# VH-VL binders against o60147: the designs that were tried, part 330

Target 1, 175 residues: o60147
Amino acid sequence: MLEKNKYLYIFRHIQTNQVLLSQGNVLKKTALFQLPYPLQKPVAPNGMRPAKLRKDHWVPLLKVEFPNESMFQSVFMQLLNYRKYRSVQPLTSDLLKLPIPVRRRKIMRQEVPNTIADLADILNKEKFPENSVRLQLSDKSDSEYADWPPSVQIDSEEIKLSRGFREKTTVDEAR
Short names: E, the ipSAE of ESMFold2; O, the ipSAE of OpenDDE; V2, 0.75 times the mean of E and O plus 0.25 times the DockQ between their complexes.

## First folded at step 15 (VH-VL)

Design og21 (framework fv_lerdelimumab; at its last look DockQ between E and O 0.02; V2 from the best seeds 0.00; counts 0 for: pae O 7.5 > 2, placed apart)
Fold by ESMFold2-Fast, scan of step 15:
Structure og21 (fold): chain C 175 residues (1-175), chain A 121 residues (1-121), chain B 109 residues (1-109)
Amino acid sequence: as target 1 above (175 residues)
Amino acid sequence: EVQLVESGGGVVQPGRSLRLSCAASGFTFSSYGMHWVRQAPGKGLEWVAVISWDGSNKYYADSVKGRFTISRDNSKNTLYLQMDSLRAEDTAVYYCAKDEGDKSGWYFDYWGQGTLVTVSS
Amino acid sequence: SSELTQDPAVSVALGQTVRITCQGDSLRSSSASWYQQKPGQAPVLVIYGSNNRPSGIPDRFSGSSSGNTASLTITGAQAEDEADYYCNSRDSSGNHLVVFGGGTKLTVL
């Protein structure tokens, strides 16, 4: 009765524009390890406490529906790898001109257009059937960051989240 | 000219530690990802680790993960590899390599001459 | 074992053309780069991005790729081309960032 996962969700941080990839509509704390730049500074003199996941700080960027689990896994793994590749690439000349804190903020802001461009690049290299991949964007204008192959249908329908995700998460330090 | 000069290799007993250094010159060191690649005597090239431009991202080969630590000091134009819990299988020439790769593929345009690490009892 | 497969050895007569191949699933989505290594020396980049030649590399070296296969071609091989040749690509599995082929020893007869 249960179907294998064929959906990819990508979330955007409301302040930094960093992105998180998820195999479902629920964010797990382990997803924070995808981030090239931590959201919080160390809180202890002798080390760092683990970053906390505040679900209210993340909004859906896009959702992709694939025709099957195999295609989902291929694209998901390649997209994660593209993020690793980008994190160790040489800096472009425009970034070199900026002070380090400003440079990091610009790199973080570029994660949205870069992730969208990388997704399109992967889909252009794969030979998926026409109209077999459904792309839903929270903001349709974000589709303009890339040229999409004939395999992709773009839809502006609302991205529905699990009931638990929409609720504000109680912060551990609230007391 | 671009130069990468490795140092710190030598003979060590299994279970011991060794720290390798790579001194870089002739390019803006702080703008590039840097890699360590090793080669066992008579064998092929094996990727070991990479570090991003500012040190915020580090990735390791499974064979060294948890034992080796890559780091850099951009003020000194120097790359490091801290090797703990050394095994006979870690015996190799260790190369420092500069990464000009992009999202489509890797290419190491400059390599150091390598430093030999021999792990023997 | 290596994700990228190369023949361990190949021979070519002086002045003739030789092709060294590299095969692996990662090459379907990644460009290949090629390195020349002579005994006791560090590797030297000879081709990057599947078909680009760095400054200082002779024009007899060329590269191509198709599907899961990348090739390094040396047209008019010379004695100094005798060396080990390695290809590399991204790791499509994500377990490593970089994978190398096992290397091909080129002998110029």
Scores: ipSAE 0.702, ipTM 0.841, lowest interface PAE 0.8, mean pLDDT 84
Fold by OpenDDE, look of step 15:
Structure og21 (fold): chain C 175 residues (1-175), chain A 121 residues (1-121), chain B 109 residues (1-109)
Amino acid sequence: as target 1 above (175 residues)
Amino acid sequence: EVQLVESGGGVVQPGRSLRLSCAASGFTFSSYGMHWVRQAPGKGLEWVAVISWDGSNKYYADSVKGRFTISRDNSKNTLYLQMDSLRAEDTAVYYCAKDEGDKSGWYFDYWGQGTLVTVSS
Amino acid sequence: SSELTQDPAVSVALGQTVRITCQGDSLRSSSASWYQQKPGQAPVLVIYGSNNRPSGIPDRFSGSSSGNTASLTITGAQAEDEADYYCNSRDSSGNHLVVFGGGTKLTVL
């Protein structure tokens, strides 16, 4: 059986391209707290943090298998820190010239590549054993957003996750 | 809010056909497998059939295999159950249920209120 | 296909604890889910996985598993808990992907 505690799943919102990190392949409501904006009643794309988690609005971005939970936890926490850091950075002059809704959307669109880049950066710094980390992407082209260290083995197969949920089962695949 | 509403139930004679529908709302219908579960009067729950999110895979209980056909129209957010060659033992409340779970197990997080099918001469 | 076995009926005094057990080979490899059904109503999911409660389900409901068994425990049974309870699991054998237990009628005394 899948050991959830050593798996990092990253989900992307289908409309806003916001990113949520998950331990395991099931997105939890508490993941919404990762979003840097206050909880708002309006649903995406108008709201920065949806009032409720609509799991079906989140699609898998990537899956990372770590050798153990400790390594997972380290990377997970670092990813959160990177996100926080970005959220508090001053906006560029170009962004400030844009209307707030447009600005927000533009910022959110960068979350996917930024998150991938962050992950790569963190893994480069961690210096894990060669081929000890397995990376699977929903879109293989997303791997181009960063240079990956030797510790990362990129899976040739794409992720088979349903929106916000489990990997496909026998219901989804022919037996 | 997730809603599942079954329809199409009624009284039919043995050997006849009936088509059930389940209208889904409140979630991305096309992202989930859907099930039919039935319950004969005064009896327990019996799994009937499942269809994958895209309709590419279908499985049936042995009791209905060859007679029932599960299908879906994702553009209409509707699940169907075509029931042919109906028998008295097919008499039951038929529920549509939303698929959920992971590799470790499947469950139904949402159910319709059911539609009654009565097969009698 | 695999079978899940439940006691047909159990009783519990108000405020007491009751455990409903489900047994079957499918439970060795798949987690159980539990459904509550009151007369004239559709089943309601009360427990899934090892011990997960859907939103709106009271915390007095809990789940456990061991070997080929799964159990639903109601700690501090309430009158409204009187209902039929069905266990369910994935069945990887044959064409039956899903199997239900026979159901347990819980009476609250």
Scores: ipSAE 0.015, ipTM 0.578, lowest interface PAE 7.5, mean pLDDT 86
Fold by ESMFold2, look of step 15:
Structure og21 (fold): chain C 175 residues (1-175), chain A 121 residues (1-121), chain B 109 residues (1-109)
Amino acid sequence: as target 1 above (175 residues)
Amino acid sequence: EVQLVESGGGVVQPGRSLRLSCAASGFTFSSYGMHWVRQAPGKGLEWVAVISWDGSNKYYADSVKGRFTISRDNSKNTLYLQMDSLRAEDTAVYYCAKDEGDKSGWYFDYWGQGTLVTVSS
Amino acid sequence: SSELTQDPAVSVALGQTVRITCQGDSLRSSSASWYQQKPGQAPVLVIYGSNNRPSGIPDRFSGSSSGNTASLTITGAQAEDEADYYCNSRDSSGNHLVVFGGGTKLTVL
């Protein structure tokens, strides 16, 4: 059989801008394990792991098409680990000076650019064939968070949410 | 100067529990991820667990996952390791370590003196 | 188990140069740090970020890396350098975040 393409899906939280990595185009409850463990209070939307998944709070950020399972698994595991590394690193001096609630918000807001930069760093270090990896974004300007290797082709078409029919052009019947 | 002091080690039977403590001083404890690293007698270093600055992220080696719980109390500048369902293979000196690492690697710049845990029947 | 491989023992004559190596695929994307451990003592960081020395570490200690290999070099080995040496790195592809090598016992003859 032909090798089947494998997709990495990355979601963004609409309020906190936190990121979840997924193998599927629909998040499963187990994706919540990627979020920080709840402290003394259950917190939504301030970024701690909730008891249930609110799928309406998570929107597409990007997807990556790999030609095979092996490449996907390698990049997926590395991305998960990069996020873990960042979670346990020393606080920077600009974060340290902030009150804890402000500090947590700033850390969460860094997740989108950091995840995109980490993905590019992984792909730059891998020796994947030219044009073998296709990247599609919900907002093309997000590609500017990183410098991409020759292995990556950025799709010109943005990911769209299904919100019903939309007319791009209005036409009047003029006589 | 930075100082880390472990305590709580001792001799216990398999299946029992122990709680280790690491008292920290000389740095802003709440700004750092903290690690436990162990060393069985005559053996090498083995990473055990890490906890983030506020305690909201915790990660464990496979050998201890589900049995050990890392925690911290930033108001007391103390790191903890709760060890349940202890096995003979857990016999080791347990060190706490401060991480100055960045995106490129781990830099455990300060270590405690260690506390010995012996699990024997 | 560790993804970093070190020779278990190395010997050096007093005053001579010795290299201790650490090999593993994780070193392609992670810098190595090196720790010295003397009997009955905690490890001490001697090299970080592949080739940087912490304050107080003698200048005879240096580090290098190439491909999947990191090296610790001691030039002009002294008796007090007799110790176990460990490297560590990230485990970017595995289940463990921190990986240590198995250690190298350095004997100064």
Scores: ipSAE 0.799, ipTM 0.893, lowest interface PAE 0.7, mean pLDDT 87
ESMFold2 (binder alone), look of step 15: mean pLDDT 90; pTM 0.930

Design og23 (framework fv_lerdelimumab; at its last look DockQ between E and O 0.02; V2 from the best seeds 0.00; counts 0 for: pae O 9.6 > 2, placed apart)
Fold by ESMFold2, look of step 15:
Structure og23 (fold): chain C 175 residues (1-175), chain A 121 residues (1-121), chain B 109 residues (1-109)
Amino acid sequence: as target 1 above (175 residues)
Amino acid sequence: EVQLVESGGGVVQPGRSLRLSCAASGFTFSSYGMHWVRQAPGKGLEWVAVISWDGSNKYYADSVKGRFTISRDNSKNTLYLQMDSLRAEDTAVYYCAKDEGYKSGWYFDLWGQGTLVTVSS
Amino acid sequence: SSELTQDPAVSVALGQTVRITCQGDSLRSSSASWYQQKPGQAPVLVIYGSNNRPSGIPDRFSGSSSGNTASLTITGAQAEDEADYYCNSRDSSGNHLVVFGGGTKLTVL
């Protein structure tokens, strides 16, 4: 069989704004290992690793198409490691001022812009050919979190999930 | 005085367990990710594990994964390493270390004095 | 993969300049830090972020980086600089978030 294009899928949690990275357009339960360990007395919504995957809570954020497996694996592994690196960084002074539940929510809310910035940082440091990597977003304004290298072509069409959450635009979605 | 002090090292038989402690003082312990780094006799530094500020994220070197557990108690300003199923290759001085960096690298600016763990029959 | 390579040993004459190098693919995306370790002692940070000196580190210590290589330079080497020197970086290979080089033993002649 001929080599198949590889896709990186990034999902966002509808409540916490956390992200999950996936090789497939539907999440597997093993993706939950990307979330933090449960604390003894979690505060809900706490962003901690749940016992079950609720696929209706995770919506598409972006999709990246790579021309081959090697490029995909390199970027996927690096992005997972950027996420781990950020999770163990010292707290900033503005976070230290906040009560712990508010602090955790603020950290979680930064995952979308941070993940997009990290993806762009990886792609800027890789020397991929011009226009070899196609980026598709659910909300095109999210591309503004980063400066993209010439290797990245941002698709004019926003991503539509083929299964799961509603696939059709409704009259009231913009209200 | 800003310091880290390890304790709990000793001589143990293979397959047994040992618990290391690292007492922190002079800084806000609960705002930092904390690391264990070890050094076998006559060898270089080897990173072992890290734990996030609240303990909700933990990562381990492959050589210790599934056998060692990093933990912390922020109310006691103490970092722990539970070492189970010890092997001769785990023989080392164990250091705890604090990372100060916000950049794209690691900056371990504070280290403890180390505690020796010897695993032998 | 993601290994950091250092020469095992380097010598310098008293008062002369020496360069210790650290090489690895991870340094393309990670800054390096450098640690001095004397026998029986804990490591001491001497350079971070490739070229920054912590308080108390003499200005004869400097750092640089380019591509996959980081360097520690000691100008006017003194007897007390005799030690092992380690670099570190982030690791892109999964579970090893922190990678140390194998260390360089500096001898001051």
Scores: ipSAE 0.775, ipTM 0.889, lowest interface PAE 0.7, mean pLDDT 87
Fold by ESMFold2-Fast, scan of step 15:
Structure og23 (fold): chain C 175 residues (1-175), chain A 121 residues (1-121), chain B 109 residues (1-109)
Amino acid sequence: as target 1 above (175 residues)
Amino acid sequence: EVQLVESGGGVVQPGRSLRLSCAASGFTFSSYGMHWVRQAPGKGLEWVAVISWDGSNKYYADSVKGRFTISRDNSKNTLYLQMDSLRAEDTAVYYCAKDEGYKSGWYFDLWGQGTLVTVSS
Amino acid sequence: SSELTQDPAVSVALGQTVRITCQGDSLRSSSASWYQQKPGQAPVLVIYGSNNRPSGIPDRFSGSSSGNTASLTITGAQAEDEADYYCNSRDSSGNHLVVFGGGTKLTVL
């Protein structure tokens, strides 16, 4: 079978374009802690995390296969840290001219290109063997948000979902 | 002039609370993430907490998580640190700092003069 | 995943070159920035993004980085450079967002 935590799954919210990272092909409620902007207004004054995950609102953005679990963990943690860094970054002057709700929508829309760019940055800094990292996207044009290192092999084949967010593969069908 | 001015420090007994303030002027406060950094007497710098431009995101050092709360009021150009359940090890000069960071790294281009918090019995 | 480490003290003769180093895994993925702190004063940014100088910082200050190590170099040290120097970076361990080195006390002889 597959080596545990060898795959990184990235999901996109269908309405907001916000991104969630998953260590498995099924999203868990704890993934919502990654969001810089909650999907629903917090019920508590302190802005507590929503308890509800609506899996039907998230679609696959991309899937990355690493040579081993150690490399996966390194990239996954770095990518989560990049999201934290970006959430507290200074705003550009063009954003300051926008009303707050419009400003937040614009910031959220940029999560897809930003996450792809950050993934490529991390992979360019790591010295992985040539063609050792396999990247599969739901939309091949999203690969154009970054310059990829020689370690990355891009697969243009569509990500196919089965059993909710679990990905159905040809190998799984043969079993 | 571009500056940060802290206030609210003082002597307090263990287990009690203090609220620090940081008044910002001379730059667009609402567009920057703001940090608290502390320094115990004779020791080095230790990062404490950060808050995003609108207050939607907050992160804390493990040593203060659950006890300290960072907040901001953009209409008043003011950053706050609510410190609850204070311990002797929280004794330090507390600086507020502005982060002008970018993708390659974070840097604090503007610091306040600091406010001393002494936690003693 | 360890925090940044600096030697606690270093000395340099007036007019000579000194290099202060900062080491840690966080520097593999993040640039270092450097701060000068004199007694009773707030830190002052002297280098950011590994090798950039803010306006007003003398050109004798420079930075470099390689692997897990960052360096602050003062070429032609002056008496006024006597201070504590701290490096910082983003925290690669995920425990904090920012991590500082322990500081290096520079004595100008």
Scores: ipSAE 0.700, ipTM 0.839, lowest interface PAE 0.8, mean pLDDT 85
Fold by OpenDDE, look of step 15:
Structure og23 (fold): chain C 175 residues (1-175), chain A 121 residues (1-121), chain B 109 residues (1-109)
Amino acid sequence: as target 1 above (175 residues)
Amino acid sequence: EVQLVESGGGVVQPGRSLRLSCAASGFTFSSYGMHWVRQAPGKGLEWVAVISWDGSNKYYADSVKGRFTISRDNSKNTLYLQMDSLRAEDTAVYYCAKDEGYKSGWYFDLWGQGTLVTVSS
Amino acid sequence: SSELTQDPAVSVALGQTVRITCQGDSLRSSSASWYQQKPGQAPVLVIYGSNNRPSGIPDRFSGSSSGNTASLTITGAQAEDEADYYCNSRDSSGNHLVVFGGGTKLTVL
């Protein structure tokens, strides 16, 4: 049976490719706290954390269905930790040579593949039961960013991208 | 708990009206389209109507078009079906179902237990 | 509107494999979903997106598609699998967004 609390949605910003994690298919304003504070006060797309959540700027990247809420929470927290860890790591010499705006853009471009890779890594370590985790991607090619464990069943069909931080439904297509 | 609970069914005479309700819980109701599906006694499933997440779009089966009205109140997590000009052939168990979309398809991952509507003279 | 056709009834011996097929033009452009319905109960989704199983559905259930057909396969049928099975798909013709097959009654012998 489907349960509200066992669904992980990952959203990406359509301009900056920043990533937000969500429990459920609707982004909350509090999700913005996942983003680092800008060193300077730029607004998106130049800023690291926008002042306001623009729902129309975020689209679903992937959806994960876990067997239960506990497993969801475990993976969710680990993903946050992975992100935090990366944020505090020293920048490479190559990145330091770049102007700050360029550097930020380059880092942000890696958020999507890094997040996917993180998810795969976490799931590989958790060793959940075979086919117990269902993964649905907005783009199937994104699954290539990582090797998935046997616990992960990748859906044969892609999720529909929709602005306003939700999946498109059949009715939405009829608009 | 994730569930849909239909109500409002009963016995009604032809030509009369009836309003069904479907109470949703356990998921973000306002994020999904919702459907009504009915099943006549001893018969198969028949799609009736759909409403978009925000209620801006509605579609109906030809068999009920012009007579039935689907609506929703997201603040109450409730789906409605106003049935006017009821006919004997409208007799069925009416299910509300949650919409899920795929790139090339869709499915109903959540169903209520249904409410029986009997139209008889 | 598009129609989906199913055999009205099929039988399978306990432990054997059975395939229920759905046919219709809508299946050429949209994936099928399958629902199990037992007497007096609401339908339960068993397969979606041609071959995806929801959580809680046994792995003996699988789906496939080819051309204008979709199939539900039960590998190693159990007594509890006796039920009516319905396919559905998107219907892009007219105002009907959804179409169901006529249903298949599966008897487990």
Scores: ipSAE 0.008, ipTM 0.573, lowest interface PAE 9.6, mean pLDDT 85
ESMFold2 (binder alone), look of step 15: mean pLDDT 89; pTM 0.930

